# Designs tried in a protein design chat: miniprotein binders against a2bj90. Part 37

Target 1, 235 residues: a2bj90
Amino acid sequence: MSRSARRKTSALNTVLRVVEVFASIQGEGPFTGTYSVFVRLAGCNLRCPFCDTRYAWSLEAGKPLGVEELVEEIARYEPSLVVITGGEPLLQRHPLNSLVEGLESLGLRVQLETNGILPAPARDEQLWRVYHVVSPKDVPVRVPGAKLHPSWVDYARATGRAWFKFLVANEQHVREVAEYVAKLGIPRSRVYIMPLTPEKLDMKELLELHSRIASLAVKWRLNFSPRLHLLVQLP

## First folded at step 19 (miniprotein)

Design OA1
Fold by OpenDDE base, look of step 21:
Structure OA1 (fold): chain B 235 residues (1-235), chain A 84 residues (1-84)
Amino acid sequence: as target 1 above (235 residues)
Amino acid sequence: SPEDVIEEIDETLEKVWELVAKALEAERRGNLEEAERYQREALELMRKAAELARRIGHEELERQIREYISLIERLIEIIRKARK
């Protein structure tokens, strides 16, 4: 690479568009209950009708932040985990690799949340080293354009650092998930089902929904993800 | 049928995200010209999808596709600025 090409790639790799940074408890997936700093990145390649973070869909919803400054901000919270989420974090893949490098240099654990449409990390990316929770939107919820990229199955098999979290509302959805993961060769131990929560559920309805979906998880021999942050009223 | 058009739009969206993925890979390799080319191809497909949604009168789908157009335009602008 010429000196000019290195300088041009450097500018792309140093700035993220960030919606918010906050500390909370990870409410979902294999790291449920972990004290975490959440970095919500701007921009999404989906418009899920059930999305609770619609304000992050536009790239303009985020402010440009330097990677180094963001690493320092995150480190001040002394997190047990850094969760990279947002719209779709992998739309900012290159500066995200730089962020991961900075966080790992401080000994911080990192988890990515992704919809799985964009390819899994390559072996030479910093993202290869972190944990991934992939939330497919093709099954059972069938969001347009939400096809799971097959490289995530390969990544999960190669590294053991990926899990798949599916949104479900009923037993038919759980059946569709079970058939889908069997077809793709995803081990059931890597599969989580999570309640699909409408925005207007009260606490009683939310608890009842959790109970039903948890019972289905046991019946179908799948892992259950709560929406713990909703149950304990945290961000 | 309107259903066939919706299916065509879904297939188009899948192709768009494949092109966005190729653009991101080109960026990783330091080929910003190739990256911009893939994003522009993605943009053209999204414009066709928006027109299809308009023709069948699916206003919500058209709105969503227009938001995706804006997303891709911003991605192109980021690449373009880095090429200067």
Scores: ipSAE 0.860, ipTM 0.942, lowest interface PAE 0.5, mean pLDDT 94
Fold by ESMFold2, look of step 21:
Structure OA1 (fold): chain B 235 residues (1-235), chain A 84 residues (1-84)
Amino acid sequence: as target 1 above (235 residues)
Amino acid sequence: SPEDVIEEIDETLEKVWELVAKALEAERRGNLEEAERYQREALELMRKAAELARRIGHEELERQIREYISLIERLIEIIRKARK
């Protein structure tokens, strides 16, 4: 094929706008405790008041990186899990699918973090086989423009590869989450509640909040997610 | 009332993200002309949301919406470069 034709059809030259790549521990959700490489993609379709990664909101915060080079960089960390996060990673859907393809070809396990506004993966998408932790922002505190796309519930049921994680501060929030997931038909085995940590908690207060939210998780028969990286002071 | 306008802005943002989702699907299917059309439709709707926020004097919401305008403009630029 000519050089021009090969360029038009090559997904391997796809570019992602990446804010940072770093090794740490996955501190939240079903993969808590796993040695992970985090890939933070630029751009977000929400402006959550409680966001702790505001520096990733702008697409310009990201450096353009080729997918193949990024796969090689990630692989050198020898991660047990690759966590793709952001901003909202699904805004860069096409090159993200290329990244996933490259990572999976090396046998690397991938997890995506998303606010769930954009649809769940289609069956013919590389993202179909990835694990997803979906954090809806329409409950308990609604962020303007947030609406969980209904395909995520269908995807979770069809594949078993999606979980739903909610930040909560008190029992009223937990009640609202419980009502929301029941209305949407999300099974409680797929639901995590996680402490909504104010910006300035000391370690004792952080542990006390974890204890309270964990007790609520037991009371309401929901899964509990820590914020382990905060407890052990990792990024 | 300002409450009614805020609700309209919220519904408008939901529609914008639905259009962006359609653009991303078109992009995935290789239909870059269609992808650009959806993003431009999303951009126009977002500009309406910005004007609504401005009219009620909601400075923080307007600022956030203008950041979304910038995001969509960048997404359009990426599509345009890929089309060349």
Scores: ipSAE 0.875, ipTM 0.948, lowest interface PAE 0.6, mean pLDDT 91

Design OA6
Fold by ESMFold2, fold request of step 20:
Structure OA6 (fold): chain B 235 residues (1-235), chain A 84 residues (1-84)
Amino acid sequence: as target 1 above (235 residues)
Amino acid sequence: SPEDVIEEIDETLEKVWDLVAKALEAERRGNLKEAERYQREALELMRKAAELARRIGHEELEREIREYIELIERLIEIIRKQRK
């Protein structure tokens, strides 16, 4: 592309609606413990009862921000991982692919968090090359409209770059998750169960819930995900 | 009867998100007329879901669906700005 054509193309797909950018520790899933920059995108296609980021539901909650500006802001933190989250970040799929391109050009590792309703990346998408943690809302607590797109299981098998994470409060929930992943053919090595915190808990209660769910993970031969950021009181 | 309507709303929402997925893919490929067509079809179905929720008096679900309508309307605006 010429200099002029490249500039015009960038402007067309280079704006994201961003709620917040901040540094913290990835507290959940396979990258738990990693120094990360979180990019929370606005807009969501679900209204989960236990959502802890309701402030990101509306697309209007986000500030329009250029992708190049955002890449520069992220880079200043010198992150080991960039976590793209939201709401549901795949609602802004077009400019999100541009962001991923910019981050990859700097050698930054990228992880996406998604509810999995919108399909997995195509092979020609920049998103194809990054890591994904998929949190289906079909089970154990179904949210209306929350159907996991079947392409995520295919993507996980083809690439090894997707994991599935489920919020559970008790053994009945774990049993339901186990049945669900077995039916879909999701390998247990790709499955995490994580404590469902329905309301604010004190530290003792939070630790007790972690212990109980971790014990269930061992019993059911599933991976355990903490909510590490809650345990160490980081955002 | 209300349970049957809630199930219909759930299925309709699934179809809406499938159409939004097609719109987002069309947008990524630069097929902006197609992208807008899918979003407007999704919007029409979402309005049907809102009517179903109103019919059974489910205020919270109706409010949530109205928020989804606003989302889709904004996505259409974004596509229309790109088309010009």
Scores: ipSAE 0.883, ipTM 0.952, lowest interface PAE 0.5, mean pLDDT 91
Fold by OpenDDE base, fold request of step 20:
Structure OA6 (fold): chain B 235 residues (1-235), chain A 84 residues (1-84)
Amino acid sequence: as target 1 above (235 residues)
Amino acid sequence: SPEDVIEEIDETLEKVWDLVAKALEAERRGNLKEAERYQREALELMRKAAELARRIGHEELEREIREYIELIERLIEIIRKQRK
């Protein structure tokens, strides 16, 4: 390989397709309430019928941004957490490792949101060092092609830096989640259930749904994730 | 049955994502030739899945699979640009 080819490959490995960058409050999972910068990456390997970010499914929905420029942009917000989300961030795994390296060099904490289809980070990846919230799409509602990669269970055990977040609408869904995590040997302390919200809920209906699912979380001895951003009307 | 075909599509999609995962790992290791090979194999399986969806008249699923084809084609283009 020529020196020119290596330089071109290195430059291209530092470009992400980014839909949006914004500051908000983390509304979901173990970091709920944290002032965060969200980096929504383009491209997804699922078409979940309940997806609220369908505009991010295509890689073309994102603009190409350099990792260095993106790190500088993120740093200007002085975030308590950087949340990497999107469609599926791990589709851009290589430049994402470079992004994580840049962010960690500034002492920024990073959380990844993933559907768990692609393998967990290897020990030699920068992604190994960050926090992960895995949202399986095989339970309780199976999305075609969705299967949790078993390496996420191993990663969770090895690092303690992974949590599993499940979308649930009723007690049957919560039961299925409880059975699923028991079968996989995922500790309940790492499991969150979150309301599956239909598109047309008013604020009253949204609060009632949160109350019902939270009560089920207590009954089934699981953690509850709100959709706090929806409740407080933040992005 | 249409249900059996949907199951076959689901299994095919799982295999596709396994291949995409292998491609991403090959890319990370700097083996762009192998990365492209895995993505092309993934693309072939995804085209088969689209044809299965078409045969059962599942237009929505066919559309979704076509969007996945476009995704993989773009991933191949990214790899190709890195190889030049």
Scores: ipSAE 0.809, ipTM 0.926, lowest interface PAE 0.6, mean pLDDT 93
Fold by OpenDDE base, fold request of step 20:
Structure OA6 (fold): chain B 235 residues (1-235), chain A 84 residues (1-84)
Amino acid sequence: as target 1 above (235 residues)
Amino acid sequence: SPEDVIEEIDETLEKVWDLVAKALEAERRGNLKEAERYQREALELMRKAAELARRIGHEELEREIREYIELIERLIEIIRKQRK
């Protein structure tokens, strides 16, 4: 590659398609309650029928933002955590590695939300260093085209920086999750079950659903993830 | 049966995402020509899946697959811009 081609590839690896940037509380998974800046990336490789962020499915839903500008924007919020989410953030893997490098240079902690279809980070990627919450869509919800890539299990074992968050509606779903993680050799301490909320529930229904799924988490010896942001009416 | 065709489409989608993964890895290695090849193979499989959905009259599934086609076309465009 010519020096010019390397500079052009470097420049293109520095632009993300971003839907939104906002500050809130992380409502889900192992970092629940953390003051966070959310970076929602555009583009998704799934069409989940229960998706609450359908507006992020197209790459065109995002604006092109430079990594440097985005790092500066994030830093102004003084976050305790940067959450990279979207449709599927790993569709923008290369500029995302550049973003992580910039954020880590400021001493910011980063957590990725991914559907786990695309492979886990390699050891030489900046993404190797961050936290990952993998939300498989094959079990129990069986979204078409969803399959957990096996490398996430290996990454979790090697680094201790991955957790698996499953959407569940009932005890049958919890059973399927328990069987699935046992088959894959995923430690139960790394598994979260979270309420599946396909419809806009009122607060009473939402609390009842949380109570039922939390009780099932105890029964099945799994961790529970709330939808805390919905319970406290935050973004 | 329509059910068998849906299963074939689901298997095709899995293969497509495996190809997208290979493309991303090729791009990481700086082999943009190989990355574009994998994405084009993924695009061709998605076009076949859309045709299968059309044949069974599953309009919603056809629509979703067309949105995936658009996604892959954009990924190809990104790679092509890097190659210029």
Scores: ipSAE 0.811, ipTM 0.926, lowest interface PAE 0.6, mean pLDDT 93
Fold by ESMFold2, fold request of step 20:
Structure OA6 (fold): chain B 235 residues (1-235), chain A 84 residues (1-84)
Amino acid sequence: as target 1 above (235 residues)
Amino acid sequence: SPEDVIEEIDETLEKVWDLVAKALEAERRGNLKEAERYQREALELMRKAAELARRIGHEELEREIREYIELIERLIEIIRKQRK
């Protein structure tokens, strides 16, 4: 079949449970500042106490959308980056690979956000070629059931397409993160520490927390991630 | 002790997600019977985790596990629809 027919057939055969699709700025991690379309998939295999997207935890929070329809909707935004997030997107792994195929066929750059419990992509997955920001929940505060799958470290080393991001509130947390990544052999160049922002911060407090965590990143020779969308008041 | 049971629950959850990972891989490869078997095994193990949480009276953890049970049940439904 032709490339157009192949793409159409793939989208019609798979469905994703999608909570929301919206345009904004990527506010976190290595792609901070990029004009992005966010695709929030339903379902999560963790119940993090500091999660700010709890409305995506249930698989039933998502509407069924055909992959081809979703690709066309995303493309209309003309994004510089497509961020696939959730809940935990890898719970919908099969149709997610179809979505990635469609997006890449249009030359769109894709980043996945994951808690890293499910394994890194295999070489024969479309997900193999996209970027991943992995947020382990083992440390500094362990969430029950959270265990970073060891394949993510191997994947990051083999491909250079994965980074590890940790929410921290203070220097003790940073010390714990530093010990954890050293134990797992994760290079500092792949590690981001990011402010753990309580729900009640005003702008002055938010800036002060960013300043404190950024200073700790310099002290510990780790990368710093802002929560830029909070600072500029975007979703 | 409650602390020993909480550790057992945590280890059980890790095993559940390993089984779910196997199910997702089987699904990706088109092995839908095996995908369903792994998810049913994961569900059985998750129900045991829920019983443990209930036994020690850990209401928050039990509630979270019940939500994971619902998740796995929905994943099984998705696989069964593909098998038709």
Scores: ipSAE 0.887, ipTM 0.953, lowest interface PAE 0.5, mean pLDDT 91
Fold by OpenDDE base, fold request of step 20:
Structure OA6 (fold): chain B 235 residues (1-235), chain A 84 residues (1-84)
Amino acid sequence: as target 1 above (235 residues)
Amino acid sequence: SPEDVIEEIDETLEKVWDLVAKALEAERRGNLKEAERYQREALELMRKAAELARRIGHEELEREIREYIELIERLIEIIRKQRK
C-alpha cells in the first residue's frame, strides 16, 4: 500500500462536526470542579427521552471544523481539562483520534464522555491514552438499542482510565446498577450514580433530588456524581 | 406481540451498532470499501427496524429509527467522499 494512499486518508479524517466549544466547570463524574473546555460533537446513536442536549443528535447540527484549528481554539482557553462530549463522540472516532493527538502534543489532559455502545479504544488508538467517563443507557434507564460494549470493562481494568456514570431516579435504579456492575466485575470505586433530572425541575426540587440520590450512594457504597453546573448555574 | 416486536427492534439496533463499529474500524485501517459495506448492511437493518415499528404503530420509535437511518446515510456519504 503506497505512502500516497495513507496521506489522502489522513487529510480527509481531520474534520470534526462540532456543535459548540465553550469554557466552564466540569459538573459531573471524577473531574467535578475542574476548569474545562467542552467540545460538543454532533451526532448521536441514541434518542434518550431525558437527553438535555437533543440539539446535538443530528450530525448536521455541527459545523465542520479542522482538527488543527480546533486545537488552537481550545488552547486559547488555557484549560485544565478538555472534555469531548456531544451526542456520541465515538461516531467521529477517526478525526477524534487526530484531535486527541493534537491536544496531547500540547500537554492538555483529555476526558471523553461516551454512552459506551461503541467499542472501547484499541491500544494503537490515540483515544487509548485519555480518560473516559462511560454513561451506560441500558441500565437502569433501558434506552432502546443501548448496550454497554464489554470492551469498556476490559479497558477499565487494563488502564485505570475509565469510570462508569449511571443515571438514577430512585433506590430501585441504584439496586439495578449495583447488581449490574457486580455481574460485570466493575469495581465499585469506578462507579458513579448521578441524578436523572427531568427538564422542568426548579432549584428546590433539584437540590432535594441530589440529596436523595447522594444518600442512596452512601447506603449502596457507590460514588456520587452531582450535576454541579445545574446547581451553580453554569453551562 | 407488540412487545416481541419491540424486543426484535432492540436486538436489531444492537446489531446495527456492531456493524457501525466494524465500519469505523475498517475506515481506521484504510479499507473504505469494507467500511461502506458494513454501513450499508447497517442501513438495511435499520430500514427493517423502521418497518417493524410502523407495523406495530409505534410512531415515536419509527421516528427515532428514521433519524438513525439519516445518521447512517451521512456516515456513508463521509466514506464516499474519502474514496474520491
Scores: ipSAE 0.790, ipTM 0.920, lowest interface PAE 0.6, mean pLDDT 93

Design OA6
Fold by ESMFold2, fold request of step 20:
Structure OA6 (fold): chain B 235 residues (1-235), chain A 84 residues (1-84)
Amino acid sequence: as target 1 above (235 residues)
Amino acid sequence: SPEDVIEEIDETLEKVWDLVAKALEAERRGNLKEAERYQREALELMRKAAELARRIGHEELEREIREYIELIERLIEIIRKQRK
């Protein structure tokens, strides 16, 4: 890293609590199919009944890693996209902004995954410049405390760098999502519906659910997101 | 009613996360004393939410809220380490 980039990330003791770093394919949302490195940060401000990554809920699940060290590890994978996920990555906002700065200095493209409870990036934040996929948990099944912060809609309008993704199991869920996004003024071009996949689906059931939700996406004029990594059995 | 208490807990959780957001912004700005103050306010409010959940006997929600208490306590520790 250059001297100027090192100074921007200053304090080599800037630390993130990291659960795992691994290479895979982005399986969801607008960047589906992209060779990616996933950085799963520890800590979550929700306890969703259907969470796939319960092991990341506790901040104690993460190992402390210096931001400089993490940037170097990520760069060795030569990713086309860096996906920052978790738990809820925005709980570690300060060192996360340092990580984004380091990744940006290397020309790496970054996407954040968030439940949207904490506010969208401010204009002077390094996170302002990256892509965001926001997964509100207000609908279709309300999780206590899960209110989407209104700044995400403003951010999406101002920057064009945010999309909204909703887990749905049936048409009633899609109707609730459609009403929600209309109420909030979220353009349908920014909305993805994605299959809510219960544990223990076999491949036939998984494909049938994908087909059903994709058909509903067409019917309701919303974007469809697969869970491609599940279909192709990648992490 | 239990429904009214659950709604109060839900609203309280929303306020807690707003305070946590303010703490995170203060931390980003280098205002670590202010960041700690917001987190401690969030912690006090979350403890009130836990008591409400306990009072209505909602064991799962109380357990989840106590995990959030632990999260906030850990966030305070992180701020205090930065203040050294």
Scores: ipSAE 0.878, ipTM 0.949, lowest interface PAE 0.6, mean pLDDT 91

